# Miniprotein binders against q6w4x9r395to579: the designs that were tried, part 235

Target 1, 185 residues: q6w4x9r395to579
Amino acid sequence: GHCSLEGGSFVTTFDARPYRFHGTCTYILLQSPQLPEDGALMAVYDKSGVSHSETSLVAVVYLSRQDKIVISQDEVVTNNGEAKWLPYKTRNITVFRQTSTHLQMATSFGLELVVQLRPIFQAYVTVGPQFRGQTRGLCGNFNGDTTDDFTTSMGIAEGTASLFVDSWRAGNCPAALERETDPCS
Short names: E, the ipSAE of ESMFold2; O, the ipSAE of OpenDDE; V2, 0.75 times the mean of E and O plus 0.25 times the DockQ between their complexes.

## First folded at step 21 (miniprotein)

Design ej8 (at its last read DockQ between E and O 0.94; V2 from the best seeds 0.86)
Fold by ESMFold2, fold request of step 23:
Structure ej8 (fold): chain B 185 residues (1-185), chain A 82 residues (1-82)
Amino acid sequence: as target 1 above (185 residues)
Amino acid sequence: STTRLRIEFRDISEEQAKKVEEIIRFEAEKSGVDVEFEYHDGRLTVEAEGSPYVIEWFLYIVRLRLWWEMDGVEIYVIKVES
């Protein structure tokens, strides 16, 4: 399955459901029991334009009991706060520069992350078939049914992206509506 | 159905406890989990109650956010009762 974060604010889920959102926060992209040590992928969004409501992807984080790998738009890769030279390898994760503009995180547990650093910071998440029906987060539930891809962290299927996205916040952040200053946005 | 969860944090300052409470209160409100806090002698005890699904996610996301946002704070799960 493939999930993408493109154009700063666009997401396409594992079941190919596209949506867009804006919010200044860290969000759960992918959580699954298939990830070792209670692992999750997270996405960090921050202001990117002239208005406070315009945000874009600024970092992708793999977080588990053992690892806190941050790949940020400033092209620095850290683990547990320490900057790392690439290629960087743990027992089950390797991060390396794929091209001058792309980094790759490869794992032994069926997760692959490719990050485009330039011209726009974008991320591409690939998971093996063992993840089918076993994912939660912004990338959806990977069950082959787009009608419930907007399932919140409370297990409620929503018809709109905003309530779904706000439920996956991993930070004390206001809901997107509360931060908007333009009634028409 | 209802799951009751008791967790605690040991050897933390009042400042650290306040930060932990802010995280837990936010996640509890977001998930509809009822929480009660008690801080005594460097120990913060949290009682949480909600549906089994919601409590499982609540515990997971609290632990993940503590890993992400704080240093030197460890969560101890004391009791899970359904």
Scores: ipSAE 0.809, ipTM 0.907, lowest interface PAE 0.7, mean pLDDT 88
Fold by OpenDDE base, fold request of step 23:
Structure ej8 (fold): chain B 185 residues (1-185), chain A 82 residues (1-82)
Amino acid sequence: as target 1 above (185 residues)
Amino acid sequence: STTRLRIEFRDISEEQAKKVEEIIRFEAEKSGVDVEFEYHDGRLTVEAEGSPYVIEWFLYIVRLRLWWEMDGVEIYVIKVES
């Protein structure tokens, strides 16, 4: 499954459903029992301008009982608050520079993350087949059905992205605005 | 079905308790979970009630956020009843 966060406000789920939202919060991108140590992948969005529609991804966070790995738009990588030189390796995670504009987080448990630093901070999440039907968050449920991708944290399938996105907030923040739009448009 | 969850935070200051309460109240409201709080002598007790599915996620997200936002605060699950 491939999930993408592009253009500052566009998301494409593992099931290839595109949508757009404008929020300034930390969101659960991916939570799954397949992630060890209660792991979750999160996305941090912030204001990039004055308008409510001027929002952008500013960091990606992998959080577990073992690690607090943050990849920021300024190319700083930290774990548990400490800056780390690349390549950085933990027990089952490796963060390294893929290209001059891309960082990669590789894992031994079927999660891959590629972060594009320039010109826009973007993220690409790949999960193995063992994650099928066992994911939740902004990247969807990876069950091959796009019609139920907007399933909230309460297990309710929504027709639009608004309540879906808001249900995956991982911080005390206001509701987001949403519009179903093809990120490639 | 309804699940009742009782959790505790021990050896926390009043200021920490307030922050924990803010996090939990937000998640409770978002998930449709009823919560009650009691702080006494460095111990914060929280009782939460909701459907089993919602309580499972509620507990997870609270643990996650506390780990992320309030390092050093330990959560104790005292009782789960369904």
Scores: ipSAE 0.869, ipTM 0.942, lowest interface PAE 0.5, mean pLDDT 95
ESMFold2, look of step 21: ipSAE 0.767; ipTM 0.891
ESMFold2 (binder alone), look of step 21: mean pLDDT 88; pTM 0.884
OpenDDE base, look of step 21: ipSAE 0.790; ipTM 0.910
ESMFold2, look of step 22: ipSAE 0.746; ipTM 0.886
ESMFold2 (binder alone), look of step 22: mean pLDDT 88; pTM 0.883
OpenDDE base, look of step 22: ipSAE 0.783; ipTM 0.907
ESMFold2, fold request of step 23: ipSAE 0.806, 0.802; ipTM 0.907, 0.905
ESMFold2 (binder alone), fold request of step 23: mean pLDDT 88, 88, 86; pTM 0.879, 0.881, 0.864
OpenDDE base, fold request of step 23: ipSAE 0.856, 0.818; ipTM 0.942, 0.913
ESMFold2, last read: ipSAE 0.784, 0.799, 0.798; ipTM 0.900, 0.906, 0.903
ESMFold2 (binder alone), last read: mean pLDDT 88, 88, 88; pTM 0.879, 0.880, 0.883
OpenDDE base, last read: ipSAE 0.854, 0.862, 0.854; ipTM 0.941, 0.944, 0.942

Design ej9 (at its last look DockQ between E and O 0.86; V2 from the best seeds 0.74)
Fold by OpenDDE base, look of step 21:
Structure ej9 (fold): chain B 185 residues (1-185), chain A 82 residues (1-82)
Amino acid sequence: as target 1 above (185 residues)
Amino acid sequence: STTRLRIEFRDISEEQAKKVEEIIRFEAEKSGVDVEFEYHDGRLTVEAEGSPYTIEWFLYIVRLRLWWEMDGVEIYVIKVES
């Protein structure tokens, strides 16, 4: 499964459903029992301009009982708040420079993350087949059905992205604006 | 059916307790979980009640957010009743 966060406010789920939202919060991208130690992948969005529609991805966070790995737009990688030099290895996670503009987080448990640093901070999430039907968050449920991708944290399928996205907030932040737009348009 | 959950925070300041309460109250409202708080002498006690599903998610998201936002604060799950 491939999930992408592109163009500042566009998301494509594991099931290839595209949508758009404007929020300035931390959101759960991926939560799954397949992630060890209660792991979750999160995305941090911030205001990039004056209007409510000017929002952008500014960091990606992998959080578990063991690690708090942050990849930020300023090309700083931290774990538990400490800056780390690349390549950086933990027990089952490696963060390294893939190209001059891309960082990669590789794991031993079937999660891969590629972060494009410039010109636009973007993220690409890949999960193995063992994750099928067992994912939750903004990246969807990876079950091959796009119609139920907007399932909230309470297990309710929504028709629009607004309530879906807001249900996956990981902070006390305002509600997001949403527009179901094809990022390829 | 409903599940009742008791959470404790030990050696927590009043200021920290207020922040924890804000986080938990927010998540409780989102999840449809009823919560009650009691702070006394460095200990914050939270009573939560909801369906088994909502309580499970509530506990998960609270743990995650506290770990992310409140360094040094430890959460203790004391009792679960169904």
Scores: ipSAE 0.655, ipTM 0.858, lowest interface PAE 0.8, mean pLDDT 93
Fold by ESMFold2, look of step 21:
Structure ej9 (fold): chain B 185 residues (1-185), chain A 82 residues (1-82)
Amino acid sequence: as target 1 above (185 residues)
Amino acid sequence: STTRLRIEFRDISEEQAKKVEEIIRFEAEKSGVDVEFEYHDGRLTVEAEGSPYTIEWFLYIVRLRLWWEMDGVEIYVIKVES
C-alpha cells in the first residue's frame, strides 16, 4: 500500500483517495498494531506564507516507546532529540540517503518511508500487505474502499477532508475552521 | 455504553502535571471524553469516561503525545471498566 504527502498539502491515501487540507499541526499519518512498541508515523505541517491556506509539510516523525525519529526539511535527522549522521541504524530501522535529494527510512516491520528534501519537502509511505485493514490516520484505513477513508479518530466516516484531518491532530492546535477565521495570525 | 478509566502519573512536579493536564484536556475535548483531575504529593490522578472506542483512542493519543512532547512522565492505567 502507498500513501503520499505532496506539495500544496496534498495527500493520497493507501486506497488511492486524494485530498487536500490546510492546517498547522502535527497529525497522525499512520497508526497500526503492525507497528512495534505502539508506534505511529506523524506528519508536521506549518505555515509556508501569510495566509492560513498556505501550509506545507515540514517534518515526518516515527514515534514509538523506543524511538523518536524526526526527518525535517532542514535535512537533519534526530532520534530522541539528538542529531544523527547518516546512515543511521537501530535494531529495526535504517535511515540513509537514497539520493542527493531523497532520504529513506527502511524497517524490519514492513514500513518504508521515502522523504524528498528538495525542491519541496514531500513524503512517500509504503506498507506491506500485513497492514491491510489495520491502519488509521491521514493515510486512511487501507481496506480497499475509498468511501470510508475519511474515518475520524472517533470511528466516524466524514464527508469532508477537513473534519477528518482535524480529528487526527496530535497537538494543542486550532481546528482548520478556527485558523480560517484568523488569517493574519 | 460507557467505559470508565482511571490513570495516574507518579513522581511528577507541579509544572509537569500542568502540562500533562493541558494535553489531556485537549484530547478529552476532541474525543468527547469527560475528565476529572486531582494532583497532590507528586501524583496526578485522572478519571475519564466515554465510549469504549473514544477511551481507547484517548489513552493511546495521550500516551503518544507524552512521548512526543515530554520527558520522564509515565502513565499508569489503574482501572478500566465498561
Scores: ipSAE 0.738, ipTM 0.878, lowest interface PAE 0.9, mean pLDDT 87
ESMFold2 (binder alone), look of step 21: mean pLDDT 88; pTM 0.883

Design gf1 (at its last look DockQ between E and O 0.97; V2 from the best seeds 0.85)
Fold by ESMFold2, look of step 21:
Structure gf1 (fold): chain B 185 residues (1-185), chain A 91 residues (1-91)
Amino acid sequence: as target 1 above (185 residues)
Amino acid sequence: SELEEIAKTILEAVKDLLYAVEENDEEAIKRAIERLEEAAKRAEEAGFEKVAEGVERVIEAVRNGEEDPWIYLMVRYLEWYLEEAMRRAKE
């Protein structure tokens, strides 16, 4: 399955459902029992600098009991707060420079993350077939049905992206309902 | 049902806990944790072991002084365990 976070705060889910939102927060992109040590992939969004309501992706975080890997728009990679030189390897994760403008995080547990650093900070998430029907978060539930991709953290299928996105906040942040959100764009 | 009452208690206490953590209100944190510990005991006795474990992980995250992303992630996994338990109870 493929999920993308692209310029203009666009997201395309594992089931190919596109949407857009604006919010200043850390959000859960993907949580799954397939990720070891209660792991999750998270996205950090912050203001774009010219509009109070516009936000953009500024970092991607892989978080588990073992690791807190942060890949930020300033091109620094950290694990548990310590800056790391690339290639960087743990027991089950490798982060390396894929090209002059792209970094890749490869894992032994079926998660792959590609981060475009330039010209715009973007992220591309790929998961193996073992994740089908076993994901939650901004990337959707990967069940082959776009009509319920807006499933909240309590398992409620919403008709709007704003309620869905708000449920996946991983911090004390303003509600997405105070931001421009368009479930159809 | 008993599970619905346990879930209501847990979700209310989690909401209070998250607010107390953001306010750095140590007394409110202790009160919310005590309610969560009691609800986890009820969940375990009723056979909802993953719910009880999920509550314990939220408590542990707060007691260890973990940052918001980890605390909220533990809450999101707890919410998932609650939804799964409710779905299985209907089957």
Scores: ipSAE 0.760, ipTM 0.876, lowest interface PAE 0.8, mean pLDDT 87
Fold by OpenDDE base, look of step 21:
Structure gf1 (fold): chain B 185 residues (1-185), chain A 91 residues (1-91)
Amino acid sequence: as target 1 above (185 residues)
Amino acid sequence: SELEEIAKTILEAVKDLLYAVEENDEEAIKRAIERLEEAAKRAEEAGFEKVAEGVERVIEAVRNGEEDPWIYLMVRYLEWYLEEAMRRAKE
C-alpha cells in the first residue's frame, strides 16, 4: 500500500483515493495494530501564508511508546525531542539520507517512509501486505475499496474530507477546510 | 443496549477530559478521570475488556502528562475498540 502527501494539501490513500484539505493540526496518517508499541504515523500541518487556506505539511512524526521521531521541513530529525545525526538507528527503525533531497525511514515491521525535503516538503508512506484491512487514519483503511476511505475514527463513513480529517486530529485544532485553493510553496 | 450506554458515557467523559486538559483544569481532569474509571469498570464487568483497557490507557496518558498527540492517539484507539465492539454486537 502506498499513501502520499503532496503539494502541501493533497493526500492519496493506500487505496489510491485522492483528496485535498486545509488544516493546521497534527493528524494521524496511519494507525494499525501491526505497528509495535501502539505506534502511529502522523503529519503536522501549519500555516504557510497569511490566509487560513494556505497550509502545508511541515513535519512527519512516528510516535510510539518508545519513540517520537520527527522529520521536519528544516531537515532536522529528532527522537523524543533530541536532535539526531543521520543515519540514526533504534531497535527497529532507521532514518537515513536517501538522496540530497530525500530522507528515508526504514523499519523492521513493514513500514517505510520517504520524505522529500525540497522543493516541496512531501511524504510517501509504504506498508506491507500484512497491513491490508488493518489501517486507519488519513491514509485510509487499505482494503481495496476507495468508497469507504473517508471512514472516521468512530467508524462513520463521510462523504467529504473535512469531517473525516478532523476525526483523525491529534490535538485541539480548528476544523479542517475542504476548498480548492492554491497549495503552499 | 448496555454497550451503547457505556460507549456514550465513555465518549462524553473523554470529551470532558480533553477539554479539561486543554484548559489545564486539574479538578475537571480529576472528575473526568473518575467518570472514566467507573465506565471502564462497567465495561469490564459487561465483558468488554478491550474497551476497558482503552479507557485505562487514555487515563494513563493524561496522568503521566503525555503530550497531546499521544493522548489523542490513545483516544483514537479507544474509539476503535468501541467501534469494533459495537460492530460485533450487531452481528
Scores: ipSAE 0.851, ipTM 0.929, lowest interface PAE 0.5, mean pLDDT 94
ESMFold2 (binder alone), look of step 21: mean pLDDT 81; pTM 0.787

Design gf10 (at its last look DockQ between E and O 0.82; V2 from the best seeds 0.82)
Fold by OpenDDE base, look of step 21:
Structure gf10 (fold): chain B 185 residues (1-185), chain A 91 residues (1-91)
Amino acid sequence: as target 1 above (185 residues)
Amino acid sequence: SELEEIAKTILEAVKDLLYAVEENDEEAIKRAIERLEEAAKRAEEAGFEKVAEGVERVIEAVRNGEEDPWIYLMVRWLEWYLEEAMERAKE
């Protein structure tokens, strides 16, 4: 399964459903029992301009009982608040420079993350087949059905992205705005 | 149903708890936790052990002073457990 966060406000789910939203919060991208130590992948969005529609991805966070790994747009990698030199290794996670503009987080449990730093901060999430049907969050449920990707944290299927996205917030944040747009357009 | 009532109670208490945390209202936090503890007990007694565990994890996150992302993650797990329980109850 491949999930992408592109263009500052575009998301393509594991099931290849594209959508757009504008929010300034931390959101859960991937929640799954397949992630060890109650792990989850999150995305941090912030304002990139004066308009409410000017929002962008500014960081990706892997959060578990053991680690809080943050990859920021400033090319800083931290774990539990401490800056780390690359390549950085934990028990089952490695963060390293893939290219001059890309960082990669590799894991032993079937999660891969590639972060494009420039010119636009973007993220690409890959999960193994063992995650099929066992994921929730902004990246969807990875069940091969695009029509139910907007399922909220409470299991309610939404027709629009706003309530869906808001249900996966990881903090007290304003409501997200939405626009149905093809990320490739 | 019993589960629906428990779920309602839990979700309301969680809402109150999150609000109290944001406001840094210690007394309100305490009250919300007490309500959640009672709800967890009720869930456990009704056979919804995973739900009870989910509640406890939310409480623990708050008591330990964890950051918002972790607290909310625990809440999302609890919501997952509730959803699963409710789906099973329909079968």
Scores: ipSAE 0.877, ipTM 0.937, lowest interface PAE 0.5, mean pLDDT 94
Fold by ESMFold2, look of step 21:
Structure gf10 (fold): chain B 185 residues (1-185), chain A 91 residues (1-91)
Amino acid sequence: as target 1 above (185 residues)
Amino acid sequence: SELEEIAKTILEAVKDLLYAVEENDEEAIKRAIERLEEAAKRAEEAGFEKVAEGVERVIEAVRNGEEDPWIYLMVRWLEWYLEEAMERAKE
């Protein structure tokens, strides 16, 4: 299964359902019992400097009880807050430079992440067949059916991307108040 | 059903807990945790051990001062355990 995060906050799910959204938050991209130690993959989006109405991917985070691996737009890779020289290897994860513009995180548990650093920060997620039907988050549920890929964190299938994406926030996102036009001003 | 009542209590208390953490309202945090601890006990006694564990992990994350991504991830696991328990009860 393949999930992609491309410019313009454009996402294609494991079931090949495309959507776009505009948000400034950390979102849960992939949650699954197949990831060890309550692991999840998360995506961090922020306002684009080239367009005030657009958001873009600025970091990808692999988070578990053991690791917090951050691959950021500024090309810095950290684990638990400490910068790491590449190639970087743990017991079950290896992060290395695939090419001059791409980094790869390979794992022993069926998750693979490729990050394009330039010209635009983008990410490509691959999971093995053992993940089928056992994922939640922005990459969808990987069940072969696009009609329920927009399943919220509460288990509700939504018809629109915005409600679905908002349900997968992993933090307080007060920037939504800053985007709204104040009707009293 | 008892499970539906437990789930309602948990979800309301989690909502209050997350808001209280954002506001740094220590009294509201304590009240939400007390409600969650009672709900976890009810879940354990009713045989919903994963739900009880999920509640305890949310509480631990908040008490340890974990960052939002981890706290929210623990909440998302709790929500998934609740969904699974409710689906199994309908079989």
Scores: ipSAE 0.748, ipTM 0.867, lowest interface PAE 0.8, mean pLDDT 85
ESMFold2 (binder alone), look of step 21: mean pLDDT 79; pTM 0.744

Design gf11 (at its last look DockQ between E and O 0.72; V2 from the best seeds 0.78)
Fold by ESMFold2, look of step 21:
Structure gf11 (fold): chain B 185 residues (1-185), chain A 91 residues (1-91)
Amino acid sequence: as target 1 above (185 residues)
Amino acid sequence: SELEEIAKTIMEAVKDLLYAVEENDEEAIKRAIERLEEAAKRAEEAGFEKVAEGVERVIEAVRNGEEDPWIYLMVRWLEWYLEEAMRRAKE
């Protein structure tokens, strides 16, 4: 399954459902029992333009009981707050420079993350078939059906992306209200 | 149902806990944790062990002074366990 985070705060889920949102927060991108040590992949968004409603991806975080790997738009990689030289290897995870503009996080548990650093900070998530029907978060539930990809953290299917996205916050952040959304999105 | 009542109690206490942590309100944190401990006991006694474990992980994260991403991740696991328990109750 493939999930992408692209410029303009555009997301395409594992079931190929596209949406856009405008928020400034850390969000749970992928949560799954297939990730060891209570692991999750998270996305950090921040303001990116002159409009308060323009936001962009600024970091991707892999968080578990053992690791907090942060890949930032400033091209810095940390684990548990300590900067790391690439290639960086743990027991199950390798982070390495794929090209001059792309980093890759490869894992032994079926998760792959490719981060484009330039010209725009973007992320591409790939999960193996063992993740089918066992994911939650901004990347959707990976069940082959787009009609319920906007399922909140309590299992409620929403009709709008903003309510769905707000339910996946991983921090104390302002909610995106309809009146505060970019008119062009 | 008993599960629905337990879930409501848990989620109300979690919301209060997260607010109290943001406000650095030690008394409110203590009160929310006490409510969560009682709800976890009810969940365990009712056979919802994963829910009880999820509640305890949220409490531990707050007591350890963990940062927001970890605390919220524990809450999202708790929510998932609650949703699974409620879905199974209808099957």
Scores: ipSAE 0.771, ipTM 0.880, lowest interface PAE 0.8, mean pLDDT 87
Fold by OpenDDE base, look of step 21:
Structure gf11 (fold): chain B 185 residues (1-185), chain A 91 residues (1-91)
Amino acid sequence: as target 1 above (185 residues)
Amino acid sequence: SELEEIAKTIMEAVKDLLYAVEENDEEAIKRAIERLEEAAKRAEEAGFEKVAEGVERVIEAVRNGEEDPWIYLMVRWLEWYLEEAMRRAKE
């Protein structure tokens, strides 16, 4: 399964459903029992301009009981708030420079993350087949059905991305704005 | 149903708890936790052990002073357990 966060406000789910939203919060991209130690992948969005529609991805966070790994747009990698030099290795996670513009987080449990630092901060999430049907969050449920990707954290199917995205917030944030657009257009 | 009632109680208490945490209202936090503990007990007695566990994890996150992302993650897990329980009940 491949999930992408591109263009500052575009998301393509594991099931290849594209959508757009504008929010300024931390959101859960991937929640799954396949992630050890209650782990989850999150995305941090912030204002990039003066209007509410000017939002962009500014960081990706892997959070578990043991680690809080933050990859920011400033090319800073931290774990539990402490800056780390690359390559950085934990028990199950390795963060390293893939190219001059890309960082990669590799794991032993079937999660891969590639972060493009410039010119646009973007993220690409890959999960193994063991995650099929066992994921929730902005990246969807990875079940091969695009029509149910907008299922909220409470299992409610939404027709628009706004309420769906808001249900996966990881903080107190204002409501997200929704505009359904193909990120490849 | 019993599960629906429990779920309603839990989610209302969670809402109150999150609000109290944001406001740094210690008394309100305490009250919300007490409500959640009672709800967890009820869930456990009704056979929804994972739901009870989920509630406890939310409480623990708050008591330990965890950051928002972790607290909310625990809430999302609780919601996962509730949703799963409700889905199974309909099958």
Scores: ipSAE 0.881, ipTM 0.941, lowest interface PAE 0.5, mean pLDDT 94
ESMFold2 (binder alone), look of step 21: mean pLDDT 81; pTM 0.777
ESMFold2, look of step 22: ipSAE 0.717; ipTM 0.846
ESMFold2 (binder alone), look of step 22: mean pLDDT 80; pTM 0.763
OpenDDE base, look of step 22: ipSAE 0.878; ipTM 0.942

Design gf12 (at its last look DockQ between E and O 0.70; V2 from the best seeds 0.79)
Fold by ESMFold2, look of step 21:
Structure gf12 (fold): chain B 185 residues (1-185), chain A 91 residues (1-91)
Amino acid sequence: as target 1 above (185 residues)
Amino acid sequence: SELEEIAKTIFEAVKDLLYAVEENDEEAIKRAIERLEEAAKRAEEAGFEKVAEGVERVIEAVRNGEEDPWIYLMVRWLEWYLEEAMRRAKE
């Protein structure tokens, strides 16, 4: 299954449902019992300096009981707040420079993350078939049915991206909007 | 049902807890944790062990001073366990 986070705050779920949102928060991208140690993948969005209402991806975080691996747009990789040199390896995770513009986090538990650093900070999530029907978060539930990909953290299917995205906040942050009105327009 | 009452108590206490943590309101945190501890006990006695475990993990995250991403992740796991328990009860 493939989930992408692309420029302009575009997301495509594991079930190929595209959507866009604008929000300034950390969001749960992927939660699954297939990830060890209560693990989850998270996406950090912040306001872009170009438009008053636009946001963009600024970091991807893998968080578990043991690790908090942050891959940020400034090209620094940390674990639990400490900067790490690449390649960086734990018992089940390896982070390395795939190319001059891409970093990769490979794991033994069926999760792969590729981060494009340039020209635009983007992320691509790949999960093995064991994750089918076993995911929640911004990447959807991976059940082959796009009608419920916007399932909230309480298990409610929503019709709009903004309500769905808001339910996956990992902090007290402003509510996400599909689009914010620019007062200068 | 008892599960529905436990879930309602947990949901309300978690909302209060998250708000109290954001405000750094120590007395409100204490009160929310007490409600969660009682709900966890009820869940355990009723046979909902994963729900009780999920509640304890949220409490632990707050007591350890964990950052919001971890606290919220523990809440999302608790919500998932509640949803699973309620789904199983309808079988």
Scores: ipSAE 0.746, ipTM 0.864, lowest interface PAE 0.8, mean pLDDT 86
Fold by OpenDDE base, look of step 21:
Structure gf12 (fold): chain B 185 residues (1-185), chain A 91 residues (1-91)
Amino acid sequence: as target 1 above (185 residues)
Amino acid sequence: SELEEIAKTIFEAVKDLLYAVEENDEEAIKRAIERLEEAAKRAEEAGFEKVAEGVERVIEAVRNGEEDPWIYLMVRWLEWYLEEAMRRAKE
């Protein structure tokens, strides 16, 4: 499965459903029992301009019980807040420079991440076949059906991306919609 | 159903907990956790062990002073467990 975060506000799910949203929060891209230590992949969005529509991806975060690896747009890689030199390796994760403009996070558990640093900060997520049907978050559920990708964290199918995206926020942030949403919905 | 009632209680308590955390209201946090603990017990007694586990993980995250992303992740796991339980109950 391949999920992409491109153009600052565009997402293509594992099932190849494209959508756009504007938000300024941390969102769960990938939640799965296949990730060890309760791990999850997250994306951090922030304002890139003065208007609400000017938002962009500024960081990708892998969070588990043991690690908090942040890859930011300024090319700084941290784990649990400490800056790390590349290549950086943990027990199951390796972060290294793939090209002059790309960083890669490789794992032993079927998750791969490529981050394009310039000219636009973008991210590409790849998961192995063992993740099929066992993923949730902005990258969708990886079940081959695009029509149910906008399922909220509570299992509710949404017709629009905004409510779907808001359900996967990982912090106290303004809602993507003008209407405030319940963090538990 | 029992599960629906438990879920309702959990969601309300989690909502209150998250709000209390945001406001740094220690007493409110404590009260919300107490409600969650009771709900977890009820869930466990009703046979929804994963739901109870999910609640405990949320509580633990807050008690340990974890950052927001982790707390919310725990909440999402709890939601996962609740959704799964509800789905199974309909089968």
Scores: ipSAE 0.882, ipTM 0.938, lowest interface PAE 0.5, mean pLDDT 94
ESMFold2 (binder alone), look of step 21: mean pLDDT 80; pTM 0.771

